# Designs tried in a protein design chat: VHH binders against A disintegrin and metalloproteinase with thrombospondin motifs 9 (ADAMTS9). Part 8

Target 1, 201 residues: A disintegrin and metalloproteinase with thrombospondin motifs 9 (ADAMTS9), of Homo sapiens (Human) (q9p2n4r1735to1935)
Amino acid sequence: LPQNCKEVKRLKGASEDGEYFLMIRGKLLKIFCAGMHSDHPKEYVTLVHGDSENFSEVYGHRLHNPTECPYNGSRRDDCQCRKDYTAAGFSSFQKIRIDLTSMQIITTDLQFARTSEGHPVPFATAGDCYSAAKCPQGRFSINLYGTGLSLTESARWISQGNYAVSDIKKSPDGTRVVGKCGGYCGKCTPSSGTGLEVRVL
Short names: E, the ipSAE of ESMFold2; O, the ipSAE of OpenDDE; V2, 0.75 times the mean of E and O plus 0.25 times the DockQ between their complexes.

## First folded at step 2 (VHH; from b8 with Y102W; framework vhh_6fv0_2)

Design b8w (at its last look DockQ between E and O 0.58; V2 from the best seeds 0.00; counts 0 for: pae E 12.5 > 2)
Fold by ESMFold2, look of step 2:
Structure b8w (fold): chain B 201 residues (1-201), chain A 122 residues (1-122)
Amino acid sequence: as target 1 above (201 residues)
Amino acid sequence: QVQLQESGGGLVQPGGSLRLSCAASGFTFSSYAMYWVRQAPEKGLEWVSTISDSGGSTYYKDSVKGRFTVSRDNAKNTLYLQMNSLKPEDAAQYYCAKDQYWDSSGYWEDYRGQGTQVTVSS
């Protein structure tokens, strides 16, 4: 039973990109193998809930008054704000890359991401430049349900930037994470020390 | 290095007027929206007004709307605040501040001047 996409090539004689079952940590896991015509295929996990539940946002609106947090922090279309944050973007994900040796998500691999607005935004990140007053508007969403994977308890986020603030909520089973992140200007990203570690369920 | 210098504060009676100025250097002034912000003793920073980079759009805190007018002269790198019908609650240290872009990092202190004091007598 192959343990990575390179072994799928060697053991099964496979040459096509596609879904294969791998033996990972003693359990069967469905992995999309990309680049199978090369010497260095990559491993991806197809997200069952797709891009509607897996996305990353750097919010593009900035308040005219950056010292307030209007509407108790709720996002409103009629805000006193401008859509002029040049770092803004929105990316959604059909598949995510995983390093099967370290069991970490490679958040910067965007091969199976779609950027529908602005700049590409890595998986599990969010930010804005909306307010200096605890008012994060950027959002990310992770839904790993049905993939056979969950985030471990060691997965942590860091906030970066001026007046940076984050509100990150994890489900107890590690399959769902949502975050609100921002500042003036600020973002949240997975900690490089712990990475975004997963385990096989 | 961003440099902002406020001036034009002073003592005025209720109902009086002052005009504040902010001289800017060390950045491309015409590329940034500018803010007026104030701080009274033992109170937090309070936004007063915003003006777009071109000067075509202006925004005001509700309590000063109709009394204060923000303007800018991009050829002279200068921001202005005309303050009419001043009230005791307008007494504060007034700061001008540069808007922040994502590729520029700094705390509030890095993007404001030293301020100018406005005092309104009882």
Scores: ipSAE 0.006, ipTM 0.232, lowest interface PAE 12.5, mean pLDDT 85
Fold by OpenDDE, look of step 2:
Structure b8w (fold): chain B 201 residues (1-201), chain A 122 residues (1-122)
Amino acid sequence: as target 1 above (201 residues)
Amino acid sequence: QVQLQESGGGLVQPGGSLRLSCAASGFTFSSYAMYWVRQAPEKGLEWVSTISDSGGSTYYKDSVKGRFTVSRDNAKNTLYLQMNSLKPEDAAQYYCAKDQYWDSSGYWEDYRGQGTQVTVSS
């Protein structure tokens, strides 16, 4: 059985993009092979829950008073806020790229991402410039349920920026992660040291 | 590097006036919103006022509205805070600060000057 999309080409003579069953770490997984007409096809994982539960957001509103956290930190889009944060954006994901050698999600690959607002945001990333008062508003959501994959215990996030804060929650089985990140200005991203490593369930 | 230097503080009686200045260098002043913050003894940092990059928009803490006026001269790289009808509760170390936004540098710093002391006493 093929272990990557290149092997799919070699073994099956396949040249069309699509879903294929690959043997990954001893188990059969459904992998989307993109670029099968090329010499360098890429592997993607189709997210069962799609856009609704797989998204990344850099929140665009900023408080006039950067030292406050109104509404007990709850988001209020009707707030009397500045709306000039040009780095803001919202991206949702149907598929995510996976490096089958390292078993890491390539968060910066946005081939199958949809940016509905502002600038594209990498997978598993969130941020804002809302406040310096530990009041994060940026969000990200990961749902790997149904893919046969889960995040490993080594998967971790780092906070970057001024007064950066992160609140990240991972499910016990590693298939679900939600995060709230922000600062003045701040973001959270998967650690470059550990990456966003996944395991086969 | 970014440098901010406040001046104009001093001792005034209640009801008096002061005009603070902030000299900026090391960045494109006209591209950034600027704001004033203050810190009184035994109190945390408190926001006072914000002015947009062009100076077209200004925002104030409720307690200083009608008394304080923020302005800027982008040609001189200078931020101002006109403080009228000063009250004892306005006494604090006043700082000017550079606004922050996401840029391509990937490096973030909270730039604030050394401050200037405002004392209000009869």
Scores: ipSAE 0.363, ipTM 0.727, lowest interface PAE 1.3, mean pLDDT 92
ESMFold2 (binder alone), look of step 2: mean pLDDT 80; pTM 0.807

## First folded at step 4 (VHH)

Design e1 (framework vhh_6fv0_2)
Fold by ESMFold2-Fast, scan of step 4:
Structure e1 (fold): chain B 201 residues (1-201), chain A 120 residues (1-120)
Amino acid sequence: as target 1 above (201 residues)
Amino acid sequence: QVQLQESGGGLVQPGGSLRLSCAASGFTFSSYAMYWVRQAPEKGLEWVSTISDSGGSTYYKDSVKGRFTVSRDNAKNTLYLQMNSLKPEDAAQYYCAKDQYWDSGWEDYRGQGTQVTVSS
C-alpha cells in the first residue's frame, strides 16, 4: 500500500486529485492528495467536522478600558469596544496540510481554508487586543475526530505579547483542542521547535 | 445538565473479561463522540478509547488494541466497553466522558466511574 501521494502515483498510476487510502505508521488512513498532475503532490487531511469545529480567530473588538474584564470574561456584541484592530481575522478549515515525514500539521498552508473576515489566520492560532486584564477573546478550535489522527503530547502552544494570555483545553484522546488566546494584542501559536505534531490513533 | 453513570466493573482474574456500560442523559447523545478514560492509583488520567457519534469510527490506546472494543447504542443512550484478556495493568477506575461544549472543561464531564480490579 502507498505511504504518500507520490507513491499513489507510482504504485496505482493515479493522476487525479482526491481521497486515497495510505498506510501511515501501520494504519490505513484516508488522505487527500492535491496536485496529482504535478511532480510534487501534497498531502492534506480532510476534517470530518469541517469549518464549524476547525477555525482560527484574531478577535477584532478592543475595550475602551483595557484594565477591565466585563461580563465575567464572556463575549458580548454590545461591549464598550472599538472595532479597529487591523490584524483581526477569521479562517475556517475543510482540510489541513500534513507533512508525513515529520508527522506535523503545516499550520500556514491555507489552500483549503476560507477567510470570512479580515486577515487569514493560520490553523491552531488565536489572538486579540481586547484587554490587558486576563480576559482573552480570540479562539481557535481543532477537531481531528474521524481522521484517524490526534495531537501528541509534544504539541505545545506559546503565548506571544506583553499581556498575552492563553487557555488551552485538550480532550483525553487529543482529537479536540480549543484555545482562548489574546490579551492586549497577544496571540497564541504552536511552539516553534515542537510544531503541531500528530500521531496515528 | 449532563449526567453519565458507569457500571459493570468488578474483580476478575488475569485473562478474564468485563463489559462496562455508561448510561447518558441531559444531552443529545447521538450528536457527540464519547471517550473511555481510566485512572489507576498513583497514575494520571489515561485515555483508553474514543467512539464517533454514529459508532462508525473507533480508536484505542495501543496497549488495549485487540483486547478492548468500544461500542454504543444511540437508541438507548448507552456507551459500552468490552474488555477481554484483562491484565493487572488494566486495574483502574474507569470513566466515560463526553466531548464538550465550547466553554466547558473536559475533565468536568466525566461520570463517577466504575472500579476494575485484576487480581490473581
Scores: ipSAE 0.006, ipTM 0.331, lowest interface PAE 10.7, mean pLDDT 85

Design e10 (from b8w with Q100Y Y101E; framework vhh_6fv0_2)
Fold by ESMFold2-Fast, scan of step 4:
Structure e10 (fold): chain B 201 residues (1-201), chain A 122 residues (1-122)
Amino acid sequence: as target 1 above (201 residues)
Amino acid sequence: QVQLQESGGGLVQPGGSLRLSCAASGFTFSSYAMYWVRQAPEKGLEWVSTISDSGGSTYYKDSVKGRFTVSRDNAKNTLYLQMNSLKPEDAAQYYCAKDYEWDSSGYWEDYRGQGTQVTVSS
């Protein structure tokens, strides 16, 4: 059985982009092979729960008075806010790229992402410039359920920024993660940089 | 208000079987994945099994694969864990847990039940 998309081409003579079953770490997983007409096809994981539960946000509102945390930190459209944070954006994901050698999601591969607002935001990333109070408004959501993969117990996030905070919750099996990140132009990103470690369930 | 109530624990000898149940109320049970987690004395919580909202997909901790089977009855709002070939290492307080959800204020909640005790000894 093929172990990557290049072997799908070589061993099965496949030339079309699409879903293929690959043997990954002793498990049979469904992997989307892209660029099958080329010498360097890429592996992607299709997200069963789609873009409504797989998204990354840099919140676009900045308070006129950044020392406040209005509505006890709840998101509302009626804030006393500027919309001038140039790194603001919202990206949702139908598929995410996986490096089968390292078993890492490549968070910066946005081939199957849709950016509906502002600038593209990498997978598993969130931030804001909302307030100087530690009142994060950026959100990310990960749902790997149904993919055969989960985040490892060692998967971690770091807060970046002088007043940045992160509030991150993981499901017991590591398939579901939600995060709130930000605080005075802060953000959170995976601690390994652009990679996020996964294992087979 | 979300409530989860586990039952079915008890004392069995090694190689024995138990069936755990979790009765759920206060939410649309059929819309959420469910988990079984356990905690042995003086140890942290350990994930045991996951079942999808429809029951069509199940996942297990490596050490329980082939011995435990998770299932659900969405018409009865009940989650089950069939435990066969029990080992001393399986002795723990067992909890069912509901998957995360966003509420209307933008906060998330996860819920866990009170637990049911499983003891394995001769």
Scores: ipSAE 0.034, ipTM 0.536, lowest interface PAE 6.7, mean pLDDT 85

Design e12 (from b8w with Q100T Y101L; framework vhh_6fv0_2; at its last look DockQ between E and O 0.01; V2 from the best seeds 0.00; counts 0 for: pae E 14.9 > 2, placed apart)
Fold by ESMFold2-Fast, scan of step 4:
Structure e12 (fold): chain B 201 residues (1-201), chain A 122 residues (1-122)
Amino acid sequence: as target 1 above (201 residues)
Amino acid sequence: QVQLQESGGGLVQPGGSLRLSCAASGFTFSSYAMYWVRQAPEKGLEWVSTISDSGGSTYYKDSVKGRFTVSRDNAKNTLYLQMNSLKPEDAAQYYCAKDTLWDSSGYWEDYRGQGTQVTVSS
């Protein structure tokens, strides 16, 4: 059984992009092979719950008074806000790139991302420029249900930027993570830089 | 107010079976994924199983695959864990937990039940 997309091409003579079953760390997983007409095909994990539960946001609203935390930190679009944060964006993901050697999701590979607002935002990343009062409004969502993968227990996020704060919640199986991240101006990203380590579930 | 009440634990011999139940109240049960987690003496919490809100998807820790089956009855607000071929390594306090990811108030660890004890010995 092939262990990566290059072996799918070599062992099965496959040349078309598509879903293939690969033996990964002792388990058969369904992996999307892209670039199969090239010498360097890439592995992607198709997200069963798609873009509704796999997204990254840099929230675009900025409080007129950045020392406030209105609505007890709840997000409201009718805030006393400027809508001028140039880094704002929303990206949703149908598939995410996986490095099968390191078992890391490559969060900056946006091949199967759709950016519906503003600028592209990497997987597992969120931020804002909303408030200096610990009211993060940027959000990300990860849902790996049905992929055969989960995040490792060591998965962590770093908050960076001015007045940066984050609130990260994980499901006990590591298949789901949601984050609220922001500051004035702040963000959170995986602690492993552009990579997010996964394991076979 | 979220309430989770586990039951069905007990003493069983190796190779035996137990069925755990978790009675849920205080939230719309059918809208949330549910989890079984366990803690053996002197060990941390271990995830055991996940079931989606509809019951259409289930996932298991590798060491329990083929032996444990999670299910739910949304009409009865009840979660189940059927445990077959029990091993000494399965002895632990078993907890059910509600998904809390988008709840403003807490982490799933704060909203687990009291637990039910499973002991495996001859």
Scores: ipSAE 0.280, ipTM 0.683, lowest interface PAE 4.4, mean pLDDT 89
Fold by OpenDDE, look of step 5:
Structure e12 (fold): chain B 201 residues (1-201), chain A 122 residues (1-122)
Amino acid sequence: as target 1 above (201 residues)
Amino acid sequence: QVQLQESGGGLVQPGGSLRLSCAASGFTFSSYAMYWVRQAPEKGLEWVSTISDSGGSTYYKDSVKGRFTVSRDNAKNTLYLQMNSLKPEDAAQYYCAKDTLWDSSGYWEDYRGQGTQVTVSS
């Protein structure tokens, strides 16, 4: 059985993009092969829950008073704030790229991402410039349920920026991750050292 | 390098007035919102006022509304705070600060000057 999309081409003579079953770490997984007409096809994982639970957001509102966290930290778009943060954005994901060699999600690959607002935001990334008072409003969500993959224990996030804060929660099985990140300005992103390493369930 | 230098502080009686200035350099002044903050002894940093990059929008702490006026001269790279009807509770070290923006480099810094002391006493 093929272990990557390139092998699918070799073994099956396939040249069309689509879903294929690959043998990954001893188990059959459904992988979307993109660029099968080329010599360098890429592997993607189709997210079962799609856009609703796989998204990344950089929140675009900034409080007039950067020293406060109003509404007990809850988001309100009618806040006393500026709504002019040009770097804001919202991206959702139907598929994510996976490096089958390293077993890491390539978060910066946005080929199958939809940016509904503002600028594209990488997978598993969130941020804002909302407040300096530990009041994060940026959000990201990961749901790998149904893909046959889960994040490993080594998967971690780093916080960057001024007054950056992150609240990230991962399910025990590693299939679900949600995060709130922000600062003035701040973001959270997967660590470059560990990345988003996944395992086969 | 971003530099901010506040001036104009001093000792005034209650009801008096001061005009603070903040000289900015090392960045495109007109591209950033600016704000004033203050810190009284044994108190935390307190937001006072914000002015948009163009100066078209101004915002104030409730306790200073009607008394303080923030303004800027982008041609002179200078931020101002006109403080009228000063009260004892306005006494603090006043700082001007540059709004922080997200950039693609991931670099952020909170820039604030050394401050200027405002004392209100009879």
Scores: ipSAE 0.045, ipTM 0.480, lowest interface PAE 3.5, mean pLDDT 90
Fold by ESMFold2, look of step 5:
Structure e12 (fold): chain B 201 residues (1-201), chain A 122 residues (1-122)
Amino acid sequence: as target 1 above (201 residues)
Amino acid sequence: QVQLQESGGGLVQPGGSLRLSCAASGFTFSSYAMYWVRQAPEKGLEWVSTISDSGGSTYYKDSVKGRFTVSRDNAKNTLYLQMNSLKPEDAAQYYCAKDTLWDSSGYWEDYRGQGTQVTVSS
């Protein structure tokens, strides 16, 4: 079996974008090959749980009084807020790009993302400009269950910005991560030092 | 209401075997991945195994791989854990769970059973 999308072209004579089974690190993995008409097709993983469980958000509301964390940190549409944070956005993902040489998710490839609000937001990223009182509202969610991949133990997030804070929860098997991130203003992203490394299950 | 009931725990000698069962009701069992977790005295919760909704994919903690086998019967709404070659370090309260993500609200506890005790004697 081929080990990347370029080999699918060469070995199977395929020229259509679509799902193919590849041998990755000695195991079968279903990979969506995009750009098969070109010399450099790209590898994507289709997310079994789809858009509802794979999304990234920069929250758009900002508290009138940023020194508070009202509602015990719960999000409310009727908050005393301005809906004016221009960096806000919401992206959801049906597929994510993977670099099979490094086994890294390429979080900034948005070809199979849908941005339903504001600016595109990279995979595994969240933020806001809501509060200076450690009250993060931005959310991201990762669900790799059923893809044949899990995050390695090296995956870490960093917080960036003033009063930045994050609350990130990872499942022990590396298939689920949820995060709440923000500041005044702040966000969380995968660390550049670790990236978002995966392994084949 | 989600209901999970574990059974099959007991006392076993090192190197012995046990089969745990988890009877599920109150949700569409076949639509969810299921999890085994365990808790030893004075320790936090530890993930043991995951099985996909169809049963087609299984995942294991490294220390258990090759000794434990997770399976499910979607027609009977039942999750299983076959534990072979048991070691003293495997002694714990074992729980089945619909979700392994935990937060400060305690939602994980709402989606697990009461547990079944596995004791490995010398």
Scores: ipSAE 0.000, ipTM 0.145, lowest interface PAE 14.9, mean pLDDT 84
ESMFold2 (binder alone), look of step 5: mean pLDDT 79; pTM 0.798

Design e13 (from b8w with D99E Q100P; framework vhh_6fv0_2; at its last look DockQ between E and O 0.25; V2 from the best seeds 0.00; counts 0 for: pae E 11.9 > 2)
Fold by ESMFold2, look of step 5:
Structure e13 (fold): chain B 201 residues (1-201), chain A 122 residues (1-122)
Amino acid sequence: as target 1 above (201 residues)
Amino acid sequence: QVQLQESGGGLVQPGGSLRLSCAASGFTFSSYAMYWVRQAPEKGLEWVSTISDSGGSTYYKDSVKGRFTVSRDNAKNTLYLQMNSLKPEDAAQYYCAKEPYWDSSGYWEDYRGQGTQVTVSS
């Protein structure tokens, strides 16, 4: 079996974008090949749980009094707040790009993302400008279940910005990660030193 | 503060049906995606279904797709799971949750109910 999308073109004569089975690290993996009419096709993983469980958010509301953490950090649409954070955005993902050489998710490739409000937000990223009182509202969610991939133990996040905080939780099998991230103003992103590394299950 | 109460479990024969309910309080229910998760005695926790905050998007584990239907009533703060064509493999404790399961020191227990038992004879 081919080991990347370029080999799919060469070995099987395929010329269409679509799903193909590739042999990756000795295991069978279903990969969406995009750009198959070019010399540099790109490899994507189609997310089984799609947009509802794979999204990134920079939350757009800011508290009138940022020294508070109302509702014990729960999000409320009736908060004493204003929807005016210009960096806000929400992106959801049908597919994510993977670099098969490094086995890293390329979080900034938004080819198969849908931004439903505001600015595009990279995969595995969240933030806000809501509160200085450790009250993160921005959320991201990763669900790799059913893709044949899981995050490695080297996957970690960093928080950036004023009063930045994060609360990041991983499932035992490495297929689920959720994060609450924010500050006044703050974000969390995967560490650039480790990237967002995956392994084939 | 988060309060989730599952109900509607019971003993059924293979091929039978059950409707699970989850009453929610202590948070703005309509602002959160909700999850059904189950645990059988000899298995770990297993995701079953997800429903978006508005109810406009639903997702299922492949083995229950076409047999289970998740729904919600945001006016009543209630989550539902209609379970049809039940199999012995579906027997488990079923939990509704405000957050997905994650490996942390019991943190997930604060985001889920006490569960309701589904038993399929055979």
Scores: ipSAE 0.006, ipTM 0.156, lowest interface PAE 11.8, mean pLDDT 85
Fold by OpenDDE, look of step 5:
Structure e13 (fold): chain B 201 residues (1-201), chain A 122 residues (1-122)
Amino acid sequence: as target 1 above (201 residues)
Amino acid sequence: QVQLQESGGGLVQPGGSLRLSCAASGFTFSSYAMYWVRQAPEKGLEWVSTISDSGGSTYYKDSVKGRFTVSRDNAKNTLYLQMNSLKPEDAAQYYCAKEPYWDSSGYWEDYRGQGTQVTVSS
């Protein structure tokens, strides 16, 4: 059985992009092979829950008063804030790229991402320039349920920026992660040291 | 290198007026919102006012509304704070600050000047 999309080409003579079953770490997983017409096809995992639960956001609102965290940190559209932060963005994901050698998600691959607002935001990334008062508003969501994959315990996020704050929660089985990140300005991203490593369930 | 230098502080009687200035350099002044904060003795940093990059929008702390006016001259890279009807509770070290900005290429850190002292006393 093929272990990557390149092997799918070799073993099955496949040249079309699509879903294939690959043997990954001893189990059959459905992998989307992209670029099968090329010599370097890429492996993607189709996210069952799609855009609704797989997204990354850089929140675009800025408080007039950067020293406060109003509404007990809750997001409100009617906030005393500016709403024209041009660097903001919202990206959702239908597929994510996976490196099957390292078993890491390539968060910067946006081939199957949809940016519905502003600038593209990498997978598993969030941030804002909302406030300096520990009031994070940027969000990211990961849902790997149904893919056969889960994040390992080694998966870590780093906070960067001024007054950066992050609140990240991972489900016990590692299939679900949600995060709130922000600062003035601040963000959270997967650690480059540990990466976004996944395992086969 | 971002540089901000406040001036115009001093001693005034209650009801008096001062006009603070902030000279900015080291960045494209007209591309960033600017804001004023103040710190009184034994108190935390307090937001006073924010002005948008173009100067088209201004925002104020409630306690200074109607008394303070923030403005800017982008051609001179200068931020201003006109303070009228000053009260004893307005006494503080006043700082101008550049609003931080994060984009795909990185981010500009929050930066404020050394401040200028405002004293209100009869």
Scores: ipSAE 0.687, ipTM 0.890, lowest interface PAE 0.6, mean pLDDT 94
Fold by ESMFold2-Fast, scan of step 4:
Structure e13 (fold): chain B 201 residues (1-201), chain A 122 residues (1-122)
Amino acid sequence: as target 1 above (201 residues)
Amino acid sequence: QVQLQESGGGLVQPGGSLRLSCAASGFTFSSYAMYWVRQAPEKGLEWVSTISDSGGSTYYKDSVKGRFTVSRDNAKNTLYLQMNSLKPEDAAQYYCAKEPYWDSSGYWEDYRGQGTQVTVSS
């Protein structure tokens, strides 16, 4: 059985994009092969729970007084805010790119992402420019359930930027992760050293 | 508020069986995946099993596969873990846990019960 999309092309003679069953780390997984007409097809994981549970957000509201955390940190459209954060955006994901050699999600591959507001935001990333008072508003949601994959225990996030804070909850099996990230122009991203590593569940 | 209450733990000899239960309240139980996790003395929290919201899909830690069976009764808001062929390394405090998600105010808590103790000795 093929182990990647290049082998699907070479061993099966397949030339069209689509779902294929690959043997990955001893397990049969369904992988979407894109670019099958080229010499460099790419592997993607189709997200069973769709883009409603797989999204990344940079929150666009900024407090006029960034030393406060009003409304006990809850979002309100009528906040004492301006909506001028240039990095604001919202992206949702139907499929995510996987590197089968390193077993890492390539979070910056937005081939199957839809950006419904502002600027594209990478997978597993959130941020804001809301407050310096430990009051994060940006959100990301990951749901790998049904894909045959989960995040490893080594999967971590780093906070970057002024007064950056993160509050991240991972399910015990690593299939579900939700995060709140931000600060005074802060964000959280997967650690560049370890990446967003996955394992076969 | 979310509340999870485990029961069914106890002392059993190697090769024995136990059935753990987790009574859930404070959320729509049938809408969330549930987990069993365990913690042995002076060790970290370890994932044991996952069950989907409908009960149609289950996953297990490799070392318990074939011995443990997770199930749920959505009408009774109850999660179960049937543990067969228990080994000394299965001795731990067992917790049920809810799928993490934001509440209506945009916050969450780490939703685990107080646990139930499983001891395996002769």
Scores: ipSAE 0.204, ipTM 0.652, lowest interface PAE 5.4, mean pLDDT 87
ESMFold2 (binder alone), look of step 5: mean pLDDT 86; pTM 0.862
ESMFold2, look of step 7: ipSAE 0.005; ipTM 0.198
ESMFold2 (binder alone), look of step 7: mean pLDDT 86; pTM 0.863
OpenDDE, look of step 7: ipSAE 0.427; ipTM 0.771

